# Miniprotein binders against Primase homolog protein, part 1

All scores and structures are predictions.

Target 1, 337 residues: Primase homolog protein, of Arabidopsis thaliana (Mouse-ear cress) (f4i6e6)
Amino acid sequence: MSENVPDHQSTNGFSSSDFFVPEEEAGKKVVLSKLVTLMRKLSEQGIDAQNCPPGVRSCLICPKCEVGDSGEKSLTLYIYPDGSSAKWTCRRKCGLKGVLQVDGKLVSKDPIGKVERKITVESIKLEPLCDEIQDFFAARAISGKTLERNRVMQKRIDDEIVIAFTYWQRGELVSCKYRSLTKKFVQERNTRKILYGLDDIEETSEIIIVEGEPDKLAMEEAGFFNCVSVPDGAPETVSSKEIPSESKDTAFKYIWNCNDYLKKASRIVIATDGDGPGQALAEELARRLGKERCWLVKWPKKSEDEHFKDANEVLMSKGPHLLKEAILNAEPYPLKS
Unless a header shows other numbers, all headers, positions and changes below count from the first letter of the chain.
F, E and O are the ipSAE of ESMFold2-Fast, ESMFold2 and OpenDDE, as the mean of both directions, binder to target and target to binder. V2 is 0.75 times the mean of E and O plus 0.25 times the DockQ between their complexes.
Where letters were taken out, [cut] stands.
Atom coordinates printed by the task and the answers are left out, and those that the model quotes come from them; centres of patches stay.

## First folded at step 1 (miniprotein)

Design fA3
Fold by ESMFold2-Fast, scan of step 2:
Structure fA3 (fold): chain B 337 residues (1-337), chain A 81 residues (1-81)
Amino acid sequence: as target 1 above (337 residues)
Amino acid sequence: SETKVTIEIRGESPELLEEAIKWLVLMAKELRGEVKFEVEGNKLTITVEGLSEKVAKLLAELAEYLAKELGVKVEIKVEEK
């Protein structure tokens, strides 16, 4: 599980620019294809190799270590010049070591599985909100005070500004979800999946679960601080199968990761979207959390033929008082044999 | 002469599109090009300027290999200025 490559590659090797300029040979194209696959597989391990030249040792911040203010780059990564494999070792006490083969199974000494990537506001380049984003939220009846309390930020992606919903657990940034003003969504990869607003429910006996981050902010405008949002979208339909084990329940991993918070609740109010997927999400949540402690919000009528879709729509159209009433009028979740 | 390369990629998911952005920006930077990119829904448009004709063709080939590896659709235009 070789340490030989660093020894006979003791010099800098080829730069990445030289390496990524193929000639008209099929062999060079094969190497490039392998490097693309290898970098993708490294990303799944929480290792961002985009600026790491093949054939040289690169020092990175270890995704497993708590580095804090020191910013120590203890993880050594080596990508083989032929694109066949990459190896890494953390010099600190966490013991993170691994080898990835482009054509084979992950081979790791002291295997850890998927490593959750550690992030900071600085490392993912988050910025304070500009007036444009604050005006966007004001049009949705969400105040600057609510945005500040929930640490909503922004990110610049090649001259475009996107909203950054920051996910925190016990005062630490764990994940981040980006939303464009045109409703395109991206999440930080290989970060822990948790509920948005998780710290707000740590010591509450009653919690409210909504489908989107803007709905969580809308709930706060109505006076409900004990509210969290699911990080992912809603399923199209409810599964007819038994609830998967923790390792197999990938779509609802955030429920498992937040179990210590959720198990303390004596009452869970489910306030997902009123459409089909939102109703399916409510059912999937209730069957995991225990229907006996779940309550379901039915959104008020918008017209004779329509209901409001979600908390933010109620807030925007009818104000915080009607939104508060909708939550207080939640009914016990329907039980089925 | 200066050559312009326009690469349009359509992905099934935002995650695949983000990976395509990271990789193509890296490739264009390594090839000494000036990069601009735009994302609209599932469509990514990358424009690279300041490349020689030979290097522009290499970038086009690299984009084709990336698209194949990620399982996305790609449309490439190479124009000499």
Scores: ipSAE 0.000, ipTM 0.188, lowest interface PAE 14.2, mean pLDDT 75
ESMFold2 (binder alone), alone request of step 1: mean pLDDT 75; pTM 0.681

Design fB
Fold by ESMFold2-Fast, scan of step 2:
Structure fB (fold): chain B 337 residues (1-337), chain A 81 residues (1-81)
Amino acid sequence: as target 1 above (337 residues)
Amino acid sequence: SETEVYILIRGESPEKLEEAIKELVKKAEELRGEVEFYVEGNKLFIVVEGLSEEVAKKLAEEAEKLAKELGVKVTIEVKEK
């Protein structure tokens, strides 16, 4: 609940609270009040919505393009079911389109833009790590010093604490990826896609690429600071198609966005997960980066029939020395396959 | 072609919104979509990128079904890039 007085509620809609269950009529009156305000505001834009029901598309005469057939209903109006917002578009290409809100901003058309959104620690409400998250990483052999160096933070989402992996480029926060303790991932809306730890490779001629942010942190425990992780998941299989152009290579946009950093590297060590998707990711990365400068890590055996999956598992099970050895024993990426 | 799925969710409580987030992120991740979100009070705005048009429509259908099952209100828009 964001407002104490029901008649001043912004966009929470109904009169429900933790003190009582409102009658259906009370909820309908709140929607009606919002609809009256919304229709008045639409009228100020030249749109007569008096007989337009919420939740369905209505066709009206466009107030702007009234040349030619005055009876043509070219304006499509949609009033959202809670009565707090509306959007409209004219089919005749007169350029009339818009969004209007009674209160609040979430349903605005502008937030859906393709422009990279600027964020700060304050604007996305990041906070310092609590003991629970510190303990989570300690169980993975990742120290508080490593977390602090990489500016790992947390965020509260609906009273749940999630890990915030902050993505920086030249000292500026450009993106943030959230990880729940149950391994679910979400990212900040409309932010720039880059490699995690990008600033750590700006002045290095050799780089290590891992699959997950925790693996990047594990590499630092083994003494490797020239390491980045990919921001997205691994593909199931390698594409048989030619590498797409920059504008069409959506899944690997982070490679294109970080090209100025990556093209400087004389040696790239690919240390992705040992499973099928991780191997497919390694191939997709080598295809884009140039196989001739790529080296591939083979994770050590966990048992006679199984290998360790990733850098963090090696660190947790065998310590930083074996992880370091695995990286140093990377083999040249095969030029023929 | 690139297709994006935009999902606006409104829950009456943080608990219902949290459950909707967890289930929708899981579905999007299973479909190899990249999830971005913005939270404002009891409203959640989700953008899923990197999906084909066919897969994006499937996600939209599943999201509408999930919203009905969880008792949250949802508005979904599928956009070609």
Scores: ipSAE 0.000, ipTM 0.124, lowest interface PAE 20.7, mean pLDDT 73
ESMFold2 (binder alone), alone request of step 1: mean pLDDT 73; pTM 0.666

Design fC3
Amino acid sequence: SETTVVITIRGESPELLEEAIKWLVLMAKELRGEVKFYVEGNKLVIIVEGLSEKVAKLLAELAEYLAKELGVKVEIVVDDSEEERQKLIEEAKKLAEELSK
ESMFold2 (binder alone), alone request of step 1: mean pLDDT 68; pTM 0.591

Design fD
Fold by ESMFold2-Fast, scan of step 2:
Structure fD (fold): chain B 337 residues (1-337), chain A 81 residues (1-81)
Amino acid sequence: as target 1 above (337 residues)
Amino acid sequence: SETKVTIEIRGESPEKLEEAILELIKKAYELGGEVTFYVEGNKLTITVEGLSEEVAKKLAEEAEKLAKELGVKVEIKVEEK
C-alpha cells in the first residue's frame, strides 16, 4: 500500500477510457484521428484495442465469453493499416464476430448453437438395459450392480440396440458415448468432452486412468472406484511436438476440461492397453499430467509370447483379485525422455 | 531489460494532434512495443513498453523528428528496467 512501483502507481491518465469521449457532447463537435475514433468505437463494443498494432492480428479476451480464471485470449482483432476499420472473430463457443469502419455502421454477427448442447436421459432417448446387453456384460464379468452404479443404459439407433455409456459431471449428464456389440462407436454431438466416471475422482488424491469404459467397470469389480476412462481413441504414435496450448490441444481436450480434478492428484496410475496405441496414449497422458506423479501398469503374461491387453481381459481370465494385484504392482513412470 | 518510453505531445489544434497520433502510434507499433495513450485537452501522452534500450532511443529520435515536421511540441522520457 505504501510501496509504489513507479510505473504502477495509477492507471489514471493511462486508461483507454480516459481517452475515449462521446461522439456528441452537449452540442460540441470534437475532431479526432481516425485511429483514435476507431479505438473509441471498439471500446464501446467492449474491445480494448490500446495495445493492438494496425496491420497485425492481435489476440484479446472476448467481451462476450468472459469465461473465468483462464484469461484465455480467444478474440482475434485486426485493425487495417490505415486505422480506418477493424474486424474481429472469437474462436470460442460464443462465435462473436464483427466489422467496424470509422465512418460506417457497426456490423456484428453471432452464430447460433455454438455452445455445448445440454442433454437429458429423455432428450437422447436412453432406456434401461435389456437382457441381451446385461448378458453381454456378465460374459465380461461385469455385474448388474456395477452397471447400475455407473448408470449404463442403452439406445436404439437405426433399429439396433447399442450400449450407452453416460458421462456425468457433478451429477449432471454432459455427454454420452454409444458402443455396438460389434465395437462400432459414436458420441453425442456438440457435448462436453470429459473423462468417463469423472465424479468418482472428485474427492480422491489417487486416480487410475484406463483406455475404455468397460475397463473402468472392470476396475470397480476389483474394488477400485477412483478410476476414469478416456472418452476418445488412442493415438497411433506419440507426437514429437511440444504439448499444445489448451485451445489447440483438441485431441486431449478432455484433459484440459477435467484439469481441476486431475491437478489435485498426488498419484496417477496409467492402466491403458498394452498394445502400441495404448502405450502411446500412456506417454501422451504422462507428458501432460507430469511424469513425476505417474505410475504405469504392466499387464501380466497371458502366455510365454503374449500379455493381457487390458483390465477387462485380466478380469475375465484371472478374476478381480489378480486384476487388483496388477494395479498395486504399478511401477513409477520412466522420467528419461 | 525492458525499456519504457513516455512521449508527451502538445499541439495547437486538433488536426495537428491527430496527425501526430496516427504517425507516432504506427511507428511505435512498427518497432514492437505495448502502446498505451491518453488525451488531455490538446496534449497526447503515449507510453510504450517492452522495447530494448536501442529500439527505445530510435523511437525517441523518430518522435522528436516527427514533432519538428508537424510543428508540435514534444517531451520524451526513457526509463530502463
Scores: ipSAE 0.000, ipTM 0.181, lowest interface PAE 13.8, mean pLDDT 75
ESMFold2 (binder alone), alone request of step 1: mean pLDDT 77; pTM 0.709

Design fE3
Amino acid sequence: SETKVTIEITVRGESPELLEEAIKWLVELAKELAEKLRGEVKVEFEVEGNKLTITVEIEGLSEKVAKLLAELAEYLAKEIEKKLGVKVEIKVEVE
ESMFold2 (binder alone), alone request of step 1: mean pLDDT 69; pTM 0.592

Design mA
Amino acid sequence: GSDEEKAKELIEKAEKALEELGIEVEIEVKDGKVYITVEINGVKLWIEVKDGKVEVRISDPEEAKKLAEELVKKALEELSK
ESMFold2 (binder alone), alone request of step 1: mean pLDDT 65; pTM 0.425

Design qA3
Fold by ESMFold2-Fast, scan of step 2:
Structure qA3 (fold): chain B 337 residues (1-337), chain A 102 residues (1-102)
Amino acid sequence: as target 1 above (337 residues)
Amino acid sequence: SDELLKEIYELREEVLKLWQEAEKLGDPELIEEAERLFEAILKLAQLAKEGSPEKLKQAIETLARKVSELLDKAQELGNEELAQKASDLAEKIRNLIEKAEQ
């Protein structure tokens, strides 16, 4: 199985009965077909205007800065009386604003993608772990207790059982990544990109970042609960360009989405894979997070010519005590190579 | 000091054995205490490498107190093997304090 997710149907087809049409107030100037098209296009920008009357300013939670001051309705939306156009602006520091017409003329300084899809264990058909998957993890020295605490589940895709790494934020399931036993990866489409284990670092000032979800589980076996995994693969090389702006930094969107958690950390231990891509990932993370608060884990030697690749390999080969030692012996991140 | 660092690594080996023994017994309080001792030993090695004599002395004295507490607890629980290992570790820490002061 490839990293593609099976197509899930989602419709934003609004019926006329779903719209607030103030005919007595806006007069008989509203054209329902235009309003329906406008509402669909606003939804594509992350703005749910279903209960917003035309001709009146409405206050909504900003889709770009909804995290942080939870519940503040900083986005002002105005749908013109004829239902053919809308404009919006956010009062907060994100500065999101735009103008949209039913003919497709979008003017925005900070355009956003489609609204993140909401998922549940039931909607994506996750199952409790079978003995085969439990045995797979036991062979990697990862216990059933660790799997249960991290809510690791499974899914049946194309008659194959795959591991489901469930991504949670404040007790809500926001994403899921599937791993076959043959190392094929698939992610749920249109879901929020966050760090695996995000809730485990909400109350911590020191965090550990690893490359894969199994490494996060391995860290827990060594007694480190303040650990998160990156959701995507490592880059082949470090970019020579300046760090992109938030809207253009698509490969590291999970860093930006989790900034409220990461900015609180006084110490960040980077424990990525020891290979070339893993070292490149460490550099890309450190340059975004601030090298002055980062520490780098040096994996112990496996032989005279080789080092262990990752946390899980150390756990499997040397046990949780030596894995813990490797983490506690992390060195300050080099300010220059 | 290379001699001091050598003694600290010998203590690390002894604490690792103590931690493994605590895990075999399955007592969560003993496991937690042994784990904390292991972390303290790694901190001693770091302080010795940094050449911070005052901080190192304070950390060694704190470790000595914690090992004595573990010894008392092991004796109360009637665990003779763990108590003997904790006693041996306490003796080595006393020797380390003497060497660190010289």
Scores: ipSAE 0.000, ipTM 0.220, lowest interface PAE 19.0, mean pLDDT 78
ESMFold2 (binder alone), alone request of step 1: mean pLDDT 80; pTM 0.767

Design qB4
Fold by ESMFold2-Fast, scan of step 2:
Structure qB4 (fold): chain B 337 residues (1-337), chain A 102 residues (1-102)
Amino acid sequence: as target 1 above (337 residues)
Amino acid sequence: TEELAKKVEQLADAIRELIKLAEQGDPETLLEAIRELWEKVYELLQEAEKLGSPELAEEALKLFDAIKELIELARNGDPDKLREAIEELAKKVEQLAKELSE
């Protein structure tokens, strides 16, 4: 196939000149082959690139906008000179934009707009829970059934077993947070920031937000499945500044990333920790989500001078019925505080 | 991620070297160095595809546009425009490096 046929002008065999194949000529054939494949793939996307030269920006009729007989050409297509890739954008803001590589898959601009690492249970080496971790949760009144439903797993890090809280969105593993038995926390790097238990609120109009993953599990023991946990820690104090824009609100990126789930909720019950940072978290959440649809849980008294800190502490001390009662007794969030 | 960050740093170093080469009178060495940038940007595009990042792929494609302009300016012998184009490319790569550091 790639064998060179003898030049018919040779007398006995090949001369050195008969074997000369210019590198430039071989390179041109490779580029042409890639370009043909690229144009076919563009056609499959509804983009007719037959008259679009590589290395030049071409204006075409957008297949999504389909600007009629007027001939307005809103789609800008650029095919790279080596024939390996192409990009396009529609100037009308119909949302059509993309990138295509000749040997790659179709790539479209993500609303997130940043690099996020894809993970799987296998790639981050997660394991089924051992008895030690199951006993740890049993001491916290969290059952094996609840752990299984929430796909709680474990990981071995430097000969230590840590709890792995797996974060899922529409059945796909998106992120993972590790907790040691001594309360050290580590998150998988460069992964999408979302609420823990996000899939549990996709079909609900009422949601509960708690501070820690163990609190989300405690809520299920009390019969609340429409519950999510924040993935990060609580702020020490409430910010006096206006709410940042999406690109600047890095501490609450998970709110922005989950907005399509949160915006449809008619009632949001905030059940964060009872300490100062937990109350600051509640205020930061309420000011972003809209105080008018928010309700605040006040944890019951543990003693004369002390209240329970969180949902899991109530569950451990007073059982699921009292925890359920505390959630049902949530009060409307103060609008002017 | 660590490997990708190293590749972007190597690209930034190569671009800084172009500024020095543009101030020296060797057009062949300059053109060779500019062509090497093309290969490094193509590697970034391939990594963007592997990571499933359309944002990174779009940024890599913008760098291809800038490198093509450098090749044309270097061949056509306008040193002032070439210097400005190299400085513009350096700023774009610095932005990309910051985004990957996050």
Scores: ipSAE 0.000, ipTM 0.108, lowest interface PAE 20.9, mean pLDDT 75
ESMFold2 (binder alone), alone request of step 1: mean pLDDT 75; pTM 0.691

Design qC3
Fold by ESMFold2-Fast, scan of step 2:
Formats: C-alpha cells, sequence, structure tokens
Structure qC3 (fold): chain B 337 residues (1-337), chain A 102 residues (1-102)
C-alpha cells in the first residue's frame, strides 16, 4: 500500500540521517561484489542462497538429500556478514558439507560433480512442442501420443528451438537432454545421470536398452513400453581395462545410478546402433550388466550392402511390425571371445 | 582419513571466525555461530567413531564439552572469560588438525 510510503523524506536530496547506521550494527558490512561471487559459487554446489541474509543461520532443503515434496530443511547454511565466505552442513547422512571462501583460499567440500541440481519444467524454461517439432517426429513415424506420454518438450537456446528429452525418476524431473534439429546435443548441467524412460522399467522383468531417445520412442510405436535409452554417447572402442569402481566409472554412471531397476531384470535386450560405436556400447553394457542375461539385436538389411542403423530407421522404413520382429529375433549375447 | 582431516580444517576456520565475533562484542551472532559449530563437532564425533580411533574420539568429545562451555559463557559469562575460552578451543582444534596432517 502507498500509505506505507513515507512522504516526509526527499528522494532527490542526500541527508546524513539517510546514511546513518548504528555503530553497534555496523560490525561487518557486506561487500556486494564478493556476495554476488559467493552466491554464484554456492549455486554451483546446488545451494540456492537468494533468501539467505548474511550473518544469519538459514535452514534449507538439502539439494543432495531427497525427502520428497514434504522435504525437511536439513541443510544449515551460514553466510559470513561481509559476504566473503559461507559454511553449510546437512544433518542427514548424505555427506553434503563444505566451506567456501571467495578470496581464493582452499575450499573444503564435496568433490565437484557430486552435487545433483534439482530442476523443474519451469526453472529450465521448457515449452510445449510446436508444430515444427511435431512434424519432425511425424516424419520419423513417432506419434503425438508417444511424445505426450514421454513428456517430450522443447526449449529455446540462443533463439533456436531444440527438442527437450525430459528424464524422470519416480515422477520427478531429474535431468534433461537437448537435441537440435541438426543433431547437436547438450545436457542440463550438474543433474543426475539416469536412463531415459527409467520409470517405464520399474516393474518389468524384461528390459530393452537402445542408444538414442528417438529409438526409445520408436520402440513404443512398436508396442514395447519396457524400453530405456542411454543418456550419453557411445564409446569409440571397448575398454581393455577392468570395469572401473563406481566413483571412477563416469561414462557409465547412469548404470550405477539405476542399478536397483536393472538388477531385477531377468532378460536385457540390447538394441544399440549397428555401427562401430553402437557395437562398442553394447559390449560395455553387457560386461556391466552380465552377459548371461543379455540378448543382442542385429538390425535387418537395408540394401545388399548395408543394414539399418537403429530402431527409428527400421520404424521409418519398414514400420512397427518389422521393428517388433527385429526385437523378437534378438540372439543371446556371446559369452566366449 | 581425508574426510576427518577436512572436518577438523573446517572447525579451525570456524574458530577463527568465533575469535573475531568475540572481539567485536556481538553476543547474539556469537551465540548463533557457537550453535552451528556444535553441529560440525557432532559430525567429527561420528567420523571418529567410524574410524575406531579412541584418541580421536576422546579429543572430539573434549571439543564438544568445550563448545558447551562456550555456549554457557556466551549467555552468562564475562567478555574476558568468553575470549579466553574461544582462544583455548582454537588451540585444541589447531593441535588436532596438526595431528591429522599426516
Amino acid sequence: as target 1 above (337 residues)
Amino acid sequence: DSKLAQLVDMLAEFIRYLIELAQKGNPDELRQAIDLLAEYVNELLDAARKMGDERLIDEAQRLADAITKLAQLAKEGSPDELKRAVEDLAQKIEDLARELQE
């Protein structure tokens, strides 16, 4: 209300009383440039300090510790009065704690990349699909029903409209991958790495794994809902080294993060791309998941000299019935070199 | 090992801040900071127990006791008593940090 605005003070003039700060309250003053830098660095740790005044203890929902919509405020954050440093600790056993100093001193914190940023459709500015994107998918034999079921959206990046493949776990948006119409990819930063379509395999004993998100959508057109896509690109070659520990297996972190879903499967059908990298991806997946329960799809011939590359190409060229046959004809993964 | 050392380093940094607050004479801010410090010490106790090092468990317990005394002095004690208690705690944390440097 306007009645709360004091009209007795000048907005044009300067008075000593306008700049008066009681001596007892002036112990430390905020340096705005340091506070701005500090808040940016806290954001990189997944801590939103926008409503946390310096010099006051604040309780926040821990970005690493998921307790659902009722989320307990287990993270304690303290920003020092001058805005030069901050400390935080989660009271739950998620391990999140740290000290951050803007003056360039060493920081005691969780390793970079171990904090999972929480996102929403609104916070990353996703939009409903326009006709251009729907037509793009229609040309690939992917229906609006399939796009809607999988919550495929779009985003505007540098005034270009890109496809947004939204990654969900137990009804929550956990990550997003963007694809341009010219096949350039970018992933949302500092978000949890999971399989695309993860919720679709929660209660299934047979799982199909494909290489790209459009292939997952193509499988659904063929009647396979128990299908997931890997979120990352395929390796150029199979590693000659032993499988890394969870902390070092960065390229396949999504397998470790989804282990509770994958370990329940009695049969895993690997339907990656037919090219060299796709075959390397299939082998890396099989060696992690257990070759004895894995089956490999061999794509049918496209011509005398070549085979179809992936599920979406088969769908576009031969339709859903022949795609279904290709999956049903999967062969046991080879156990001997 | 590294996690316990990091916790002790965090405590040392926080104690330097407590010394500044005690010197500036802001009792409410110091009181809040002492409460926050107690949370770090509880995590240090948990870490020490997991390591099974009885020396570290004993030292962490002594730090917890010292913080309880600081909280009492922040409410009822003289500024001189509070300053001495903060300096004593700072020395104990620096001694522990030095022991864990290896």
Scores: ipSAE 0.000, ipTM 0.106, lowest interface PAE 17.4, mean pLDDT 74
ESMFold2 (binder alone), alone request of step 1: mean pLDDT 73; pTM 0.656

Design rA3
Amino acid sequence: SPEELAEKIYEKLLEALKNGDPEKVAQAIKELIDRALEKGSPKEVALALYWAIFEAAEKGDPELVQEAIDKAIELAREKGSDELIKQAEKLLKEARKELS
ESMFold2 (binder alone), alone request of step 1: mean pLDDT 56; pTM 0.384

Design tA1
Fold by ESMFold2-Fast, scan of step 2:
Structure tA1 (fold): chain B 337 residues (1-337), chain A 81 residues (1-81)
Amino acid sequence: as target 1 above (337 residues)
Amino acid sequence: SPELAKEILELFEKVYKLLEEAEKLGDPELEKEAERLWEKILKLIDLAKNGDTEKLKEAIEKLEQEVRELKSKAEELSKQE
């Protein structure tokens, strides 16, 4: 019923008697709330500000430089005294520079995406596996030894326990993917996309690629440790377009990020799901990796009219010896005719 | 301090947009000038720690003027390409 144009006022806080808090306590709570939001946003940029007090300059390891074992603290972070804004600059060649505010837009000289967020087991609140999750995997013929070797953990989200597949590169936790018991999937925000089990292929000339993390675990039960899983599942169809450049190939970013590991392989066995999407994934992988060094697994018959879908189904139904046989019987990837 | 922090953050956003626009236009002089303003805004933030309030306000006003001048030049170039 307003007859007037809405008034554009400055963003000043409104107070009522019901929301009154002593000024000193209110200021501390408002500052803490803003600082927590700011620290979360800084974490999204790969900057861990937990031990960085407002009003002083702190020196941190730059998330982009990857200074290795030197541990050089080249990133200077300054959180403004009000806790609502921050500025950072790396003094090395990577050129990482930026500023952000709690309710504002990120401003950065880095033209290529956000920096990947650094995580730890503690920061994302991962827990040791409970009996319920152990039993879930036992029903899938996956042993506690295999779970322990692959550092499979769990996380509590809204009182629901989810499986946490931890992604490691050169001994560092770089990502985590959560799977509910009802097959809902969530990945840690702004973390590096790599192959699951990446460190297991660093010293191998032959690798096996599967579609899901449970399939990677199933391969270990069959005696294959040189196995990795894709992190993002399968496309519905194969693209008719040429392979995108690194910056535009977002769906297969994990291939680009793991190129130093993948280029060492003389033989790549593709053991994706036997369904349509799994076959499309196999084609997309082979066209990126080079069809001449790829082999394709054909899953054995489950009945006269159907085949087993994946490695874990073969393991559960036929055991580790027949799963091993299926992998060893992989055939050369078909060349374009 | 909060008011000055807001002005500095607004200048940061304006200079970053000018860097992006200069790269899209492919003009090397415009890109060089935008990079110069980017270095100035970073130094201005550092000056806020050690400078007096009057000196800081003068530096902000001067940089705001330089940003307006470069933005006008970028807009003229974008109209023709």
Scores: ipSAE 0.000, ipTM 0.164, lowest interface PAE 16.9, mean pLDDT 76
ESMFold2 (binder alone), alone request of step 1: mean pLDDT 80; pTM 0.745

Design tB5
Fold by ESMFold2-Fast, scan of step 2:
Structure tB5 (fold): chain B 337 residues (1-337), chain A 80 residues (1-80)
Amino acid sequence: as target 1 above (337 residues)
Amino acid sequence: SDELKQEIEKLESKVRELKELAEKGDPEELKYAIEYLEREVFRLELKAKELGNEELKKEAQELKDKIEKLESEADKLEQE
């Protein structure tokens, strides 16, 4: 319990002008300012440590497992006696474990922010694709095999059937984004922000980043399985300011959440839309990921005055072979000098 | 598959390198290496489960256990 932690520097009772006997023990006491910071950072990992005293192992309900009404306390949390570091492990082996220090030194396989809502195909009422949606994708040269591999589903919202792009991380459904046939978008509330197709890049040293989920599917038709889509589309313009800290970089939270996958890539091919916002997205991605390992796709011309907008448009108009060539012809991202 | 078996062999080699690093007593380098290996083993666990390969599941669990032991050693170095 945090309230049972000794108050700092309290001397009340005797003269404050005298030598302080407790001074010799000061270095062995819990530093409350550090413990408070640690508790906040643990809360950011989805761990409520308010009733967990330093120096003992505590058993908590794992936020990743969400064992429902059974209330199984499978997460073991240990806060070190000085209050400056903590470690945790889930006994059920759901993949949640980590070590955190107040100085911001976080070592964690799957960091979990403030409690994220868990969803299932059943809980959000997803349905298998009907013929109408399959035909919609066939017109875009996206096959049923690709839809099935990527677990694309549908949902009924306000009397409309919408496309459901299911977002998976390490075999778990973590989010879902709905797209109407008229390009209206809605995402499941309070779910983790990650890249679409994240599990497809866990084993790859080269990755491709596209702007939309249909573009990720189009890349697969061209033989590229190491592709992910951003979940939120593109900014209107590139920021002139320095890159925000993790807690303030809300628009690109998916980059931070997927950093363990992205930081291992030796080559990142940015294949965003050819319009202004798509170019701005490419620059924001390159400045966060490191321009030296980034490559930029320039979409081919569709007429004297126009270029194709994105991967799916190239696939629909020119087929998978030309799309593959466009990706293979990516150029190194421009360096300032 | 042969490919996954080769990847497991590479991770076993990295675990041996990590043990040498732990013996040198560098806690920061050790924590970085442990984090890397934990991610690679989790990837193999998922692939072994997807393929239904019991032998690979067992090998992935053994690597996971070795990494947990090294994580315990890293914790001891951090406290010392």
Scores: ipSAE 0.000, ipTM 0.086, lowest interface PAE 24.4, mean pLDDT 75
ESMFold2 (binder alone), alone request of step 1: mean pLDDT 77; pTM 0.693

